Miniprotein binders against Probable plastid-lipid-associated protein 11, chloroplastic (PAP11). Designs and how they scored, part 12

Target 1, 187 residues: Probable plastid-lipid-associated protein 11, chloroplastic (PAP11), of Arabidopsis thaliana (Mouse-ear cress) (o81304)
Amino acid sequence: CSIFANPAQRAKRKLLELISEEDRGLRTQKDPKKRDEIVNAIESMTVIGRSSITTDDSLSATWRLLWTTEKEQLFIIEKAGLFGTTAGDVLQVIDVNKRILNNVITFPPDGVFFVRSDIDIASPQRVNFRFNSAVLRGKNWELPLPPFGKGWFENVYMDGEIRVAKDIRGDYLIVDRAPYNWTESFV
Short names: E, the ipSAE of ESMFold2; O, the ipSAE of OpenDDE; V2, 0.75 times the mean of E and O plus 0.25 times the DockQ between their complexes.

## First folded at step 9 (miniprotein)

Design y4 (from x2 with L36F Q41Y K45E E54Q L84M R88Y; at its last look DockQ between E and O 0.91; V2 from the best seeds 0.76)
Fold by OpenDDE base, look of step 9:
Structure y4 (fold): chain B 187 residues (1-187), chain A 95 residues (1-95)
Amino acid sequence: as target 1 above (187 residues)
Amino acid sequence: SPETYLEQAKELLREAKELARQAVEEDRAGNYQEAFLLYFYAIWELFRALFELQLALEQETDPSRREQLERLIKELEDKIREYMERAYQLEEKLS
C-alpha cells in the first residue's frame, strides 16, 4: 500500500495493528508473547524517533490511551464495574507551556478521576513529572485524594497522530491525539 | 513479595474499616455529606487493597496461598459493593 510505503509508516501501522484488539492492554497482561511483539514494535518506533524532539509544543494536547502496560491504570479500567460504572477514555492532558500534566480516567457519564502533576522538560524526549494532587469527582461531589510520587517518561516517538512513551518504571504508553480537549471543568 | 503486598492490603483494609466506622457516626449525626465522602475514602482504600492483593496473587505460586488471596479479594470486593450501597443511600438523603 502506497500509504505505508516508507519504513516509519510501516512500523507505525504494525504497532497499531498489534494493539488494536488488546483492549488498551488488558488482554496483553495475559499474553506475554503478544506483549513481546508489541514491545519489539515499540523499539522499532524508538529507533525511528531517536533523533526527534518529542517534548516541544506539539506535545501539548489531550492524549488518549490506546495501549499501556501500567498496571495501576489497567486495574482501574478492569475493576470499574465495582463502582457500577465503566471506564471511558483514559487521558494524559499535557500543556508544555504551563508545565502541567493531568492523568485522567473518565467514568461516563459524570465520573472522573484525575491526577494533577507539574512537569519539566529534561531533554528533547524526557519529561520529568511530580504529582501534586488527585481528585475523584462525581456528578455533584468531589473527593480530594493524596498525591503520590514523581518520575519521568520518555516520548520515544511522536507524530501528528500518536505518541509512544516509556516511563521510569519500564512501562509503555501508546496514545493518540483525542478529538477533544479535556479540562478540569470538562464534563 | 506476596507477603509484603498482603500486609499492605491488610493495613489498607484496617484504614478502610476505620473510615467506614467514622462514616456511620457521621450518618447518625446527620452529617450526610461527610458520611458520604468518608465512605468513598473507605472505598478508595479498599480498592487500593485489592490492587495490592492482585499483585500478591500474580507472584504467588502456592495453591493454598493463592486460594486465600482469592478469598480475600472476593471479600474486599463485597465490601466495596457494601460501602457503595451505603454511599448511594446517603446520596439520596442529600438530594
Scores: ipSAE 0.649, ipTM 0.863, lowest interface PAE 0.8, mean pLDDT 92
Fold by ESMFold2, look of step 9:
Structure y4 (fold): chain B 187 residues (1-187), chain A 95 residues (1-95)
Amino acid sequence: as target 1 above (187 residues)
Amino acid sequence: SPETYLEQAKELLREAKELARQAVEEDRAGNYQEAFLLYFYAIWELFRALFELQLALEQETDPSRREQLERLIKELEDKIREYMERAYQLEEKLS
């Protein structure tokens, strides 16, 4: 709590507090009132970020999931136990210069599911993507899966710590910069 | 609509059943690497079907139809667990 925090810092703090106990969104799916509160906080961040460019090189990072409404991702996280495991970090690995995005769900110690995508910058805040391929990997095996889909997301707020996005389906995503860099060879 | 998700789930289940049939054939023939991969592809299709059933359940308002969907979901989860158990057994043979 600081009397010197500016309005943007207060809005960011409120958002992060609202999502902190939501199990990356799994609890939010069961709590429409909490969802509304978080969406309202996201709209505040959208206003703060509305004139910024969020698609420059600073977008290149390993981003770690803090909260989402995206149902398929949450379903995989929730149902990991059917595969005898649990979901670890969920990542978006972006390199703007190379025009790539990897969507990653980790299953420690050795498992990973990831989707390779191409991206292109559509506007100061919007990124188009197209899925290329998908891989499910265990300790001593790898399973190529057919890719599908395309879309866009819009980074409505981004700073040195977090990114807040909306996508073509009306879903929301909040991520932070991981303290590590993920590569598909690292796992 | 719930019917749309149900139809998609049925198609995925049909595909999964064929993959599982092929997996059993390879398993019985001693082709454990191929059986392992086929079981996992079948499990993946079952998991996709499970997602469609969950979407159908979320939109279904009739209590009796919701109970039918919940029963199907539970049965499918049990089937996934069964195939995962066999996949782990095969992985042990291949290690």
Scores: ipSAE 0.763, ipTM 0.900, lowest interface PAE 0.8, mean pLDDT 90
ESMFold2 (binder alone), look of step 9: mean pLDDT 87; pTM 0.853

## First folded at step 10 (miniprotein)

Design z1 (from y1 with I43F; at its last look DockQ between E and O 0.94; V2 from the best seeds 0.76)
Fold by ESMFold2, look of step 10:
Structure z1 (fold): chain B 187 residues (1-187), chain A 95 residues (1-95)
Amino acid sequence: as target 1 above (187 residues)
Amino acid sequence: SPETYLEQAKELLREAKELARQAVEEDRAGNYQEALLLYFQAFWKLFRALFELELALEQETDPSRREQLERLIKELEDKIREYMERAYQLEEKLS
């Protein structure tokens, strides 16, 4: 490490390096030592981000998955071959003013699975969500699926590049700001 | 528990079987849009069942039971591929 580098910058760089070759978490699932290293690095980010407000308008973005421990999301990514493709970007699309969240899994070229949710800000770092509906869509068809569930996530660190969160199940999420905006009408 | 995941998977499989039966009926009747949607509904039930079986396998420690779960998982993956293949063929017919 550099003796002149900002400690927060070093912690963030270490976290990003630890997750860079983990296939969004698929490899981590099979490597408990690596998982523990990443979780420890997340706790360092939590300390850096403590008491910050991570639920203001800067939370509104299309966020792209870098790494997660959440089993269902990882299962969908892993088994995308059963769809005849590879899972593309996995997104959280948040608009704080409109109080909406879309969780999105893309299946290029035309496939998408997304879940519509309402959100409310519970605290400076915590967001509650309630699922409204879900959709599976292909190139010329769409299948509505029943809505289910509710929960919360807590953004323990956020800056202009990344967001680190934990949820009600004790799972972790690391995302960056996508270079595009996703909408339901965008294909 | 593994038993809970297995019970959930069995119900999903039963539902998927009925949806697939309906999809084949619509397919044979030439109602391709209806058949396509039913195949994707069946697929989604099978995919959810597959997730439950993987959770059951993760918790199972008995080698014989693990082997049984692995066989079920492979059989289910084959069925999913079959339904998806037909669904994409129908998608092409409708485009």
Scores: ipSAE 0.730, ipTM 0.882, lowest interface PAE 0.9, mean pLDDT 89
Fold by OpenDDE base, look of step 10:
Structure z1 (fold): chain B 187 residues (1-187), chain A 95 residues (1-95)
Amino acid sequence: as target 1 above (187 residues)
Amino acid sequence: SPETYLEQAKELLREAKELARQAVEEDRAGNYQEALLLYFQAFWKLFRALFELELALEQETDPSRREQLERLIKELEDKIREYMERAYQLEEKLS
C-alpha cells in the first residue's frame, strides 16, 4: 500500500529505494540486473520530468552524489584506499548565473580533487560544459592537473530534493541537494 | 581495445617513473615542496594508468592476458602506495 497519491512521488521513492544500498553505484557495476532496474526507474522519472525546466535558478546548488554509472568517479571512490584515505562526498557545485560547474571529490579530512568547468544552458534541460582546470589539494599543498574534455548532461528530473541526469556518454547521475554549500575554500 | 589501454598505461607508467626520479632528486636537494608535488604528479599518472589497465581487463577475454593485466595492476597499486607514502612523509616535513 502506498501512502503517496502522486505517481511522481511513488516513482521517486522507488528510485531512491533502488539506489539506497548500491554504494553510490559501486555495487551496481557488478549487478547488471540491478542496473537495469535503476535505469528503468530513471526512465520513469524522465517521463515525469519531460516538460519541466531543470536548468533554471533552482539548478544552482551543491549537489551530492547518490548514484552514478560514471566509471571515472566510481574508480576514484573505489580506489581511494590507495591514497590512505576514503572518498567522502562527491559533489557537483553549480552556479547557473555565473555559468560554473565544479565537480568535487572530497577525501577527508582535508583532501579534495575538483574540476572547474564553464557551462552554458543549451535547452530547458541540457547543460553544455567545458572543463577548464583540475586541482588536487591537500592540507598545505595544491597540484594543478590538466583539464580534459567537454560535453553535456541533461537533467531529466529535478525537484527540491534530487536531480536525475544523463550525460553525453550515456551515463546516469542521481544527486541530492547537499546540506552545505561547497566552495573552493571549503574545508 | 585492450591493447590500446595497455599501451596508454605503459606510457603513463614511464612518465610516472620519471617524475618519481625527479622527486627523489629534489628530496635529496632539500626541496621538499617540489618533491612532494612531483610524487603526487607521479601518483596521478600511475592512478590513470591503473584505470586504463582496469578498462583493459574488462575487455580482455584471454585468461593468460588477464593474468598478466592483473599482475600489472597489482604492481601499479604497490607503486601507488609507495609514492603516496613518500609524499606523506614529505608532507610531514613541511608541517
Scores: ipSAE 0.680, ipTM 0.872, lowest interface PAE 0.7, mean pLDDT 92
ESMFold2 (binder alone), look of step 10: mean pLDDT 86; pTM 0.820

Design z2 (from y1 with F40W; at its last look DockQ between E and O 0.85; V2 from the best seeds 0.74)
Fold by OpenDDE base, look of step 10:
Parts: sequence; structure tokens; C-alpha cells
Structure z2 (fold): chain B 187 residues (1-187), chain A 95 residues (1-95)
Amino acid sequence: as target 1 above (187 residues)
Amino acid sequence: SPETYLEQAKELLREAKELARQAVEEDRAGNYQEALLLYWQAIWKLFRALFELELALEQETDPSRREQLERLIKELEDKIREYMERAYQLEEKLS
């Protein structure tokens, strides 16, 4: 039963429901059927967002990971226990005007891994990125790490709450707007 | 291929061990901050090695090879814990 006014709202709600118990994608890795369902829902959202601009100023935000298929991020989340902690929020911090993308994985209470990137808007939906540097930070230390790679992602859907993206490797990302603004000095 | 991932993991392990060795030397010299950073560099390489081994494991179907990978994964995890303990001790010295 749908109490929502339009198909977009229904499709969005369906997607959110599908990913709500998937532990940001960890559980999905072991559930191909669920993955297919989620991907299908993403495709529905893609159709909905087809003619929308998803790279304007509204893209500038601290985005928080809800679900992904990206293996590297999932691995870090899964293995956080090796470091005597658990992964906190996983973030994409984007500033379109400054052409900055920071990928962040937090490790409470004070650990953080973040990667700095430059971005270029390639189309109304595509963002090109190039990694510049990476940092692993502890309580009272900071370790620079070598940068790695470049690529692109397409925001196939975005609204005031969530963003759905597909990247160059074919991985998917679903994020929401975090209730805070992350910065490199963020504690 | 699984073999490629395995070789990459082994190289990372080698590098991690070398970094840890350097960390020990720096610690003995009283350079605790440098030692700390070296341990974390080592830990990072071990973590990357684990990722490579997991990728190998995903593609490996031979039971014997899978068992070998699992043993190596366990070794790496133990080493991560070891280096982290040393790192935390150094953090205490720096406090």
C-alpha cells in the first residue's frame, strides 16, 4: 500500500527499506538476491533522476554512507575490530565550489582515515575525481599515506535527504545528508 | 588472480616487517614519535595485505590453497595486534 503522493517517493522509500538492515552493505555481500533487489531499486531511482542536475551546489554537503558495494570501504568497516574499535560514520565531504572531495572513515573515539581529492564536474550528473593525499590520524599522531587513483562517479539521484551514485568500477553508493559538517579538524 | 593477490600480500608483509624493525630501533633510540609512526605504517601495510588475501580467498576454490590463505590471514591479524600493542605503548610514552 502506498500513502505517498508520487512514484518517486514510493521508489525512494522502497530503496531505503531495502538497505535499512544491510549494515551499510556488509550483509549484502553475502546475499546476492538482496543485492539484486537493491540494485533494481537503484535503477528505478536512476530513471527518476535521469533529467535532474545532481552536481550543483546542493551536492555540497557532508554525506554519510547508508549502503555501498565498494569492497575497500566495506573491508575497512568489517575489520575495524582489529584496531580495537568499530567504524563510525563513513563520509563523503563535498564542496563543489572549492572542487574538493574528502572520503572519511571515522574510528571512534578519535581515529580517522581520510582521503583528499580534487573534483571536476564533468556533466550534470558526473563528477571526476583525483586523489591527492590520504591521512590516518590517531589521538595524538598523524600518518600521511600515498595517494591512489582517479575516477568518476555519477549521482543518478539526489534530493534533500539522500544521494545515489554509481562509480567507474560499477559500484553503488547510497548516502544521506549528515546532521553535521565534517572538517579535517573535526573531533 | 589469487596468486597475484597472494604475492602482493607477501610483499606487503615483508615491507611491514621491515618497518616494524625500524620502529624497534627508533624506540630503543628514544625516538618514540617516529617509532609510533613506523608501527602504524607497518599496520597499514598489513591491513592492505589482509585485503589482498581476502580477495585471493574469494577467488580460490582449491581447499588446500584456501587453508593456506586462511592461515596467513590469521598470522597477519596476529601481527596487526602485536604492532598495535607496541604502538599503544609508545603512545603512552608520548603522553
Scores: ipSAE 0.658, ipTM 0.859, lowest interface PAE 0.8, mean pLDDT 92
Fold by ESMFold2, look of step 10:
Structure z2 (fold): chain B 187 residues (1-187), chain A 95 residues (1-95)
Amino acid sequence: as target 1 above (187 residues)
Amino acid sequence: SPETYLEQAKELLREAKELARQAVEEDRAGNYQEALLLYWQAIWKLFRALFELELALEQETDPSRREQLERLIKELEDKIREYMERAYQLEEKLS
């Protein structure tokens, strides 16, 4: 094995350094220069990941948010204090074989905002999704919410550690594989 | 546009106010589970309205209108906190 980082490993390291300490994107929202740097680093990863298949079974995982530009997700994270808590891990739980994707925002110790989606593979790197149900859950209660939304995202780079994606709205997402598997429990 | 976000926020606020009134009625009647869920429905709509107001503020350039939006945002945050306090009290009663 090589003991020196190859160009792809250098690009990945640069991206991860740039998004570190960005508070999952909250700091980036107020810093256009930093956003441009991160987007440029994402484009480097896009080039590296071009022609790879990123929609096979290796996409099935509990993915944990490292950084995003998506405004609503960031708003929920930022304003979790209004609910007397902080946002914990923010997850995408994907099972390619079952054709499902669950978006999960945790609010320790008991709070969960949970959105279930159907997915289908549109191309080697593109996944279509459609939200089909949502709930807000507390300690001893659950509130169904109207599901809304559909679109696609494209995994422009994926390896055993991270996934970098762009979506139909032009938002970016960087996630890693969580050190646990999320299991949704029913009450 | 800022007008569109503001229009959406006003409708969400109207709906939240109606839900909150219903929550208070159930609360006073001792129907605590119904009240709890109605408070959370209202809180969620207020939270969505807050998001729309923040989007409107991002696009607003007039200092006077920005100040007015900031006051509305603070008022909504205060309402959310008030309903949250009652919702958690009810949650404790029902656990």
Scores: ipSAE 0.747, ipTM 0.887, lowest interface PAE 0.8, mean pLDDT 89
ESMFold2 (binder alone), look of step 10: mean pLDDT 90; pTM 0.891

Design z3 (from y1 with F40Y; at its last look DockQ between E and O 0.97; V2 from the best seeds 0.79)
Fold by OpenDDE base, look of step 10:
Structure z3 (fold): chain B 187 residues (1-187), chain A 95 residues (1-95)
Amino acid sequence: as target 1 above (187 residues)
Amino acid sequence: SPETYLEQAKELLREAKELARQAVEEDRAGNYQEALLLYYQAIWKLFRALFELELALEQETDPSRREQLERLIKELEDKIREYMERAYQLEEKLS
C-alpha cells in the first residue's frame, strides 16, 4: 500500500492481511492458492530480513500463533472440540538466555498442553531445539507425555510485533508478541 | 504410506484400549486419580491415532479404502468422547 513509508511496512501489512481470516492456517489447508500467496509474502519478508539478527535477546518473548502450516498444531486446534473444549492461544515461549523453548497449546479454561525444549542458537537466524518433556495439564491433574524429536527453525523476519519462521520440515510459522507472559505456572 | 499410518493407528488404538481397561480396574479399586490419568493417556493415544488416520486419508485415493478410514476415524472419535465422559465422572469423584 502506498500509504506506508517503506517496502518493509507494505510487505508486512500484506502478509498480515493475507493471514487475518485464515483461522491460524486451518482454512489455508484447503486453499492451495491462498497458501501460495501467503508463502510468497513470507518470501518477501525473508528478503527483507535477510541480513538481520533474529536470535538475539529480542527473541525472548511469549509468541502467539497467528498462522502456521504445521499439521500437528492445526490438527490439535481443529479437533479440540473432541475434548469438550476449544483451543485457545497457541504459544511459543522463548528465553534465549536460559536456552529454553516451550510450545504451548491452551484449552480454556484450565487445560494446557506444553512441550519443553532446550535451544541452541546456531546462527544469526537459526535456532536448534531438542524436546525434553511434554505435559498435559488439567485443572487438578497433570500427565507427563514422552518427548519427541529435535530440529531447527529459522526466524527469517522479526520485529517488535511479529516473527516469521521456517522450520526443518518446511513448515511456516507466523507469530506475534503476546500481550502476556506465559509461564508453566500460568495455567 | 497410508498403510503405514493405518497400522500405526491400529497399534495406538490397541494400546489405548489397554490403558482404558487398566483405568477401569483402578476405578473399581477406588484409585480415581490413577484411573483418571490412565484415561487421559488412552485419550492421547486415540488422538494420535486419529491424526495418523487423517494423514492416511490425505494420501488415500481408493474410495473403498477411504471409506474404511472414515469409519475408523469415526470410531476413534466416539471412543475419545466415551473416555472423556469417564474421565469427567472420575473428576467428579475427586472433587
Scores: ipSAE 0.680, ipTM 0.872, lowest interface PAE 0.7, mean pLDDT 92
Fold by ESMFold2, look of step 10:
Structure z3 (fold): chain B 187 residues (1-187), chain A 95 residues (1-95)
Amino acid sequence: as target 1 above (187 residues)
Amino acid sequence: SPETYLEQAKELLREAKELARQAVEEDRAGNYQEALLLYYQAIWKLFRALFELELALEQETDPSRREQLERLIKELEDKIREYMERAYQLEEKLS
């Protein structure tokens, strides 16, 4: 409980409280003060996590978006209504041993947009990625899209529940471990 | 800058217009699967153009130019809705 929380647990709770009402980041885009507060809380998590290895097999998971600053992803989430739907879970699906990452946006009941990437571990906290393909899929159709670019992200904090990352563009990502496993063939 | 985003949007719009033209051709010819995929390709290009225009709007300070961008954004949203409606109809025909 909060009464017995050590400084690291208090920092984590503060971060999670700060992002809880931000609609995965859509509200944050309109509130620079809130963004600064969240970034400050992320820096506290960075300090806590600085000596950890965040790229071992425990990184392999279906990660579910809690909050991000990445504008393109947020735009897709915000504008899903143009496609007659809403954005469901937004995922990063990582398998370190197979060296793959899928970035996924779900559109219930049957839609999905996902980007396949190859990854490699660059350091104890840094993962390089290179997009190799993208797909937009509906119930009975699939549209391949041109592949995107490349980059890196650093998992500045990771535990059994959440992961906090910063990328080459200066964007932030906060995710938790989904209670299910997503695969390209089915959800 | 706003100019850079506008230039990127213009190219995407040109591509979307050609894809939509091809989709209409296939649609009129009764080639509904081909038309469906071409409509979604056009919709995707329009959506990417919309993103670029929103970025331009975020950085534009001139009220007149902001109003111009807002009108173009609305026109693109309406076009996306139009093509989505036809895509849904084609999906129904194919199911």
Scores: ipSAE 0.773, ipTM 0.900, lowest interface PAE 0.8, mean pLDDT 90
ESMFold2 (binder alone), look of step 10: mean pLDDT 89; pTM 0.882

Design z4 (from y1 with R48M; at its last look DockQ between E and O 0.92; V2 from the best seeds 0.80)
Fold by ESMFold2, look of step 10:
Structure z4 (fold): chain B 187 residues (1-187), chain A 95 residues (1-95)
Amino acid sequence: as target 1 above (187 residues)
Amino acid sequence: SPETYLEQAKELLREAKELARQAVEEDRAGNYQEALLLYFQAIWKLFMALFELELALEQETDPSRREQLERLIKELEDKIREYMERAYQLEEKLS
């Protein structure tokens, strides 16, 4: 039995426990004390991830939202009922070799909103992105929307299961690797 | 500041009003695909305006102004639901 449990695994477990009941961040918005606890746990992960390369091909995946502080995304999740649905999985689909990032919000059963971006690797942990286009898609229709935003994010910790990121605005993102791949294919 | 968010919401609402007018016009003319897309464009603008109003409300401290914002938010939510209902009816008709 190991009595010297991996300190990184303990820090990761604590972070995941702290965010597990936060409704992807909706509850955290109303609880500054809880937010501070989670941010402190993120700083521990930042230290653990220091000096690692988090922008290699292992970044290429369909990433699924576990927790965020980003207000726009949380607003969409909170208000999805106005569209007669709920927000399903919220994704970042990254392909480093193709220089692609798609930000995706699903609205079961048929809806999806996604934003196409070009990316480039700025440093061992930093990715720059520029939005190309946005699409709102329903059952048998598609609506192009004006793109919004550009910036960067830094993956301050990444392993085979999760990724922890901080962006140019000071927002945080915690995601895991989805057990499926999402594509924008429309037939 | 609340003023900045209110100005952004006002512009989005003006755009949404014109899109909605066009959607209703196409709907009445029987151009359902055109109406459907215009309804969703209007809905999207209303939703973005709603976000700006929520940000304004978060920063507003005057009880009277807060109540006015809450009423406007409720009105926009109701309008979004109304247009969503019509948009889904058109979507079903066109399937």
Scores: ipSAE 0.801, ipTM 0.914, lowest interface PAE 0.7, mean pLDDT 90
Fold by OpenDDE base, look of step 10:
Structure z4 (fold): chain B 187 residues (1-187), chain A 95 residues (1-95)
Amino acid sequence: as target 1 above (187 residues)
Amino acid sequence: SPETYLEQAKELLREAKELARQAVEEDRAGNYQEALLLYFQAIWKLFMALFELELALEQETDPSRREQLERLIKELEDKIREYMERAYQLEEKLS
């Protein structure tokens, strides 16, 4: 890490290295020590990003899951095989101007589960969200599901590549900017 | 508590079975699209139940109760696979 002159770069590199083999957090669930290391690295990033605005237009993107502690997402990823498929990219699609947040779990080739939410920027780092609807979509069918919940997450760090967030439940989320833009018409 | 999660899972299982029953009726009636959607609703309920059971299992320390939870988890997984197969067959009819 000493090869980097910028502390932020060193901390970021450390975090990315820690999560690189954790299968988006599935392996971390069984490794408390690794979890602690990752959380500590996240806290370092939090300090670095403390005075930054992480809710501006740069937040608008298709964010792809790199690592999380959120049990519901991890469960879906882990059990995707029950549906005769595997979980593809897990996305958090944000449009700050339109005040929307879509949480997406893809099931290649045609399956997708997504939850629509409205968002409100509560502070320079906090986003409030309210779930509106959920949909499970196949190749030629769509199943509406009951929406649930509201809450907030704080983007404790964000740059041109990644975003680190902590939510109301104390879960952590690390995402990168996906190389594509997901939309509801994206199948 | 583990017991709360278990009860919630059992209720979801009951609901799933009812949805699957309705799916069968719709299938027999030739309403394949409706049957398909009902199966996926059932599957979703089972999936939620499975999650509840996993949460229960995380908190359960009694070996006998853990074994019971594991058996029920296996049952739910098998049922999900079963309903998925039925859904697949219906999807073929719709293609």
Scores: ipSAE 0.738, ipTM 0.894, lowest interface PAE 0.6, mean pLDDT 92
ESMFold2 (binder alone), look of step 10: mean pLDDT 90; pTM 0.886
ESMFold2, look of step 11: ipSAE 0.794; ipTM 0.912
ESMFold2 (binder alone), look of step 11: mean pLDDT 89; pTM 0.878
OpenDDE base, look of step 11: ipSAE 0.737; ipTM 0.893

Design z5 (from y1 with L50M I80L; at its last look DockQ between E and O 0.86; V2 from the best seeds 0.73)
Fold by OpenDDE base, look of step 10:
Structure z5 (fold): chain B 187 residues (1-187), chain A 95 residues (1-95)
Amino acid sequence: as target 1 above (187 residues)
Amino acid sequence: SPETYLEQAKELLREAKELARQAVEEDRAGNYQEALLLYFQAIWKLFRAMFELELALEQETDPSRREQLERLIKELEDKLREYMERAYQLEEKLS
């Protein structure tokens, strides 16, 4: 198609098509072949984004999970039913200027789990993070949880719609720009 | 190793049970909000334990050991449901 005339557009389309039916990565856990295909597509995107800056102000956004290999997140999504709910949007909220990263898992209508982190821009593509606190919030209660860990992720590709990242553990993250802005007071 | 994950899960289970015990005491004392939070902490520990056991399963190839892990996961699920029910009852008391 004429609208996919350049390699970047074709590669992006291919990646999005591959992950479209993978239920944010849950199905991929059971399909090594599909995982390999997706990873290969990510690598293609990495090449495309190699010389780009992916840690500037455009990184500041509410990012919504499209696909990941991160086991902890996938486990929470998969097992949400044990708590009588289902996982809604999974978000990564970044404010580069304030050096804040919030990882959020929503449990509609009132539930939310979020982890607060500080970030530092380490390179044009790498973000270092340190977890500060975690909170599980219900309708009328809030439970603080101990923070855990630090690390980094590299945004290997980013545009006006999506971001592709690889983290210190070798996990991958594909997100899009959410149609809303999440804040701690959002839910 | 699977054994390491199993041991971690068992420790988390122990901690969860202790938290639940404390929750019961707080409930008896009429401290329903504290009891509620303790149950949620316990539930969180159970959830983490389940995750550890799933990680163990990913690496375990022995059928007998896999079955043991699966049974333990089921036990944790049952306990999680139990604590959730207790938490729900406490929420009603607080409303």
Scores: ipSAE 0.581, ipTM 0.837, lowest interface PAE 0.8, mean pLDDT 92
Fold by ESMFold2, look of step 10:
Parts: structure tokens; C-alpha cells; sequence
Structure z5 (fold): chain B 187 residues (1-187), chain A 95 residues (1-95)
């Protein structure tokens, strides 16, 4: 085929441009037309990623939120000002070998809320998860919180930069690889 | 359903009120670390209740019921800010 053809790169560029001004999804919540455009772009990425394995070692990373439709995460981001702060990076920290997932919301300079989960690989693109525990941590204190829930997500596209996922509730997630590793021990 | 969200918000608010009452009691007794943690527990319950009420509001079409929900959410925001102010004061004392 043509050495200058890059339809996958064009689809990826379009998706990233569509989400670039959406405040991680807060603006999208109030704009159904924009949401439809982004979902259509996600379906293009799904076709490009079809039949790829997205659950191998390359899934192990600190993933940083670029865009989502998940209402609870967006509510926390939107309302972080009530806590006297902003929502910093929002992360999914995955280690497939250790079978763990931490969902993390940072609240600079010292705050963090994170949920520990167990995961298992259900298929080449699907990950099952189950929440184990949650923690709210501040400057010099830590508060365990009750967690519950389980589900799955399917990574419909993944490359060296981004990951696009759909979940059991029909929500979407677009993340990139953070230039750092997050762990519970980092303060 | 909207009724489910309202039921969950009601229980969360009941729990938040009791946690806040306990936080004030510990605060007045000088038990600042315990008060701090109780305030944050109450704050988290309030925040979760606010989320449930927002979901109920999204489903509500009656203008009067919508206004009632919006007023309640605003009242909870004000209460949350009040608890946050005290929690940060306690955090400073314990630093």
C-alpha cells in the first residue's frame, strides 16, 4: 500500500483534537452534539484497534485522564473547589502482572483519593475489575473509606501514547501514558 | 430511578449529620485528630449525597421539584464548605 497513507494517524489526530478543549469531559456533558462527534471518532479508533491485543505488558502503566463520560469522576473534578483545591491528574495505575488497578484522583498539593482494585484479563481487550478498598489522604492523615463495585472495561485501541476504553456502563475513557509513575508511597 | 437516588442521598445525609455531631463533640473536647477524621468522613458523605441529588435532578422534569433539589444541593454545598473550613483549621493545629 502507499508509504504516505496514515489513516490510523489521521483518526487518532481527529480524536485528540475533538477532546482537546473539553476540560476532560466537563464541557462535553453539556454538549450532546460534541459528545456524538467524539463517540463517532472513538468508533473509528475501535475499528483501527480491532483484533489487537491491548492487555499485554504494555497495559502496565500510569495512565492519565484526557477525556471521559464517567459522571462520578467528572463530578469530583467539577466540585474540587469545594475542597479548597483543584483536581490535578486523574489516573488509572495498572500492573497486569500483579493484577492490580488503582483509580486515583489527585488534589494538589498533598491530597489524593484512590481506590484499590483487583483485575483479571478476560480477553485480548477486556479487563475485569473488583474494588477492594479506598483511601482519602491529606497532608498528615489518611482515612480508609468503604468501597464496593465491580465491572469491566475493554481497551478498544492502545498504542505507545494513548488508550481508548469502553466500560460495562457504556462510558468512555481516553487516557495517555503519564511521564511519571504513581505509587501509594509517593507523596 | 430518581426515588433510588433520593433514598441513597437521605441515608448519606443522616450518616453525615451524625458524623458531624461527633466531630463537633471531639473538637470541643480537644481531641483534634479524631475530630479531623470525623469531619472528613462527614464531608465525604455530604459530597456523595450531593452526587446522588445531582443524578436525581438530571431525571426530574417538574420545575418545582427541580427548584427544591437545586436549593438542597446549594445548602449542602454551604454546609460542606463550613466543615472544610474547620477541618483545615484542625489540620493546621495538628501540623
Amino acid sequence: as target 1 above (187 residues)
Amino acid sequence: SPETYLEQAKELLREAKELARQAVEEDRAGNYQEALLLYFQAIWKLFRAMFELELALEQETDPSRREQLERLIKELEDKLREYMERAYQLEEKLS
Scores: ipSAE 0.798, ipTM 0.911, lowest interface PAE 0.7, mean pLDDT 90
ESMFold2 (binder alone), look of step 10: mean pLDDT 89; pTM 0.886

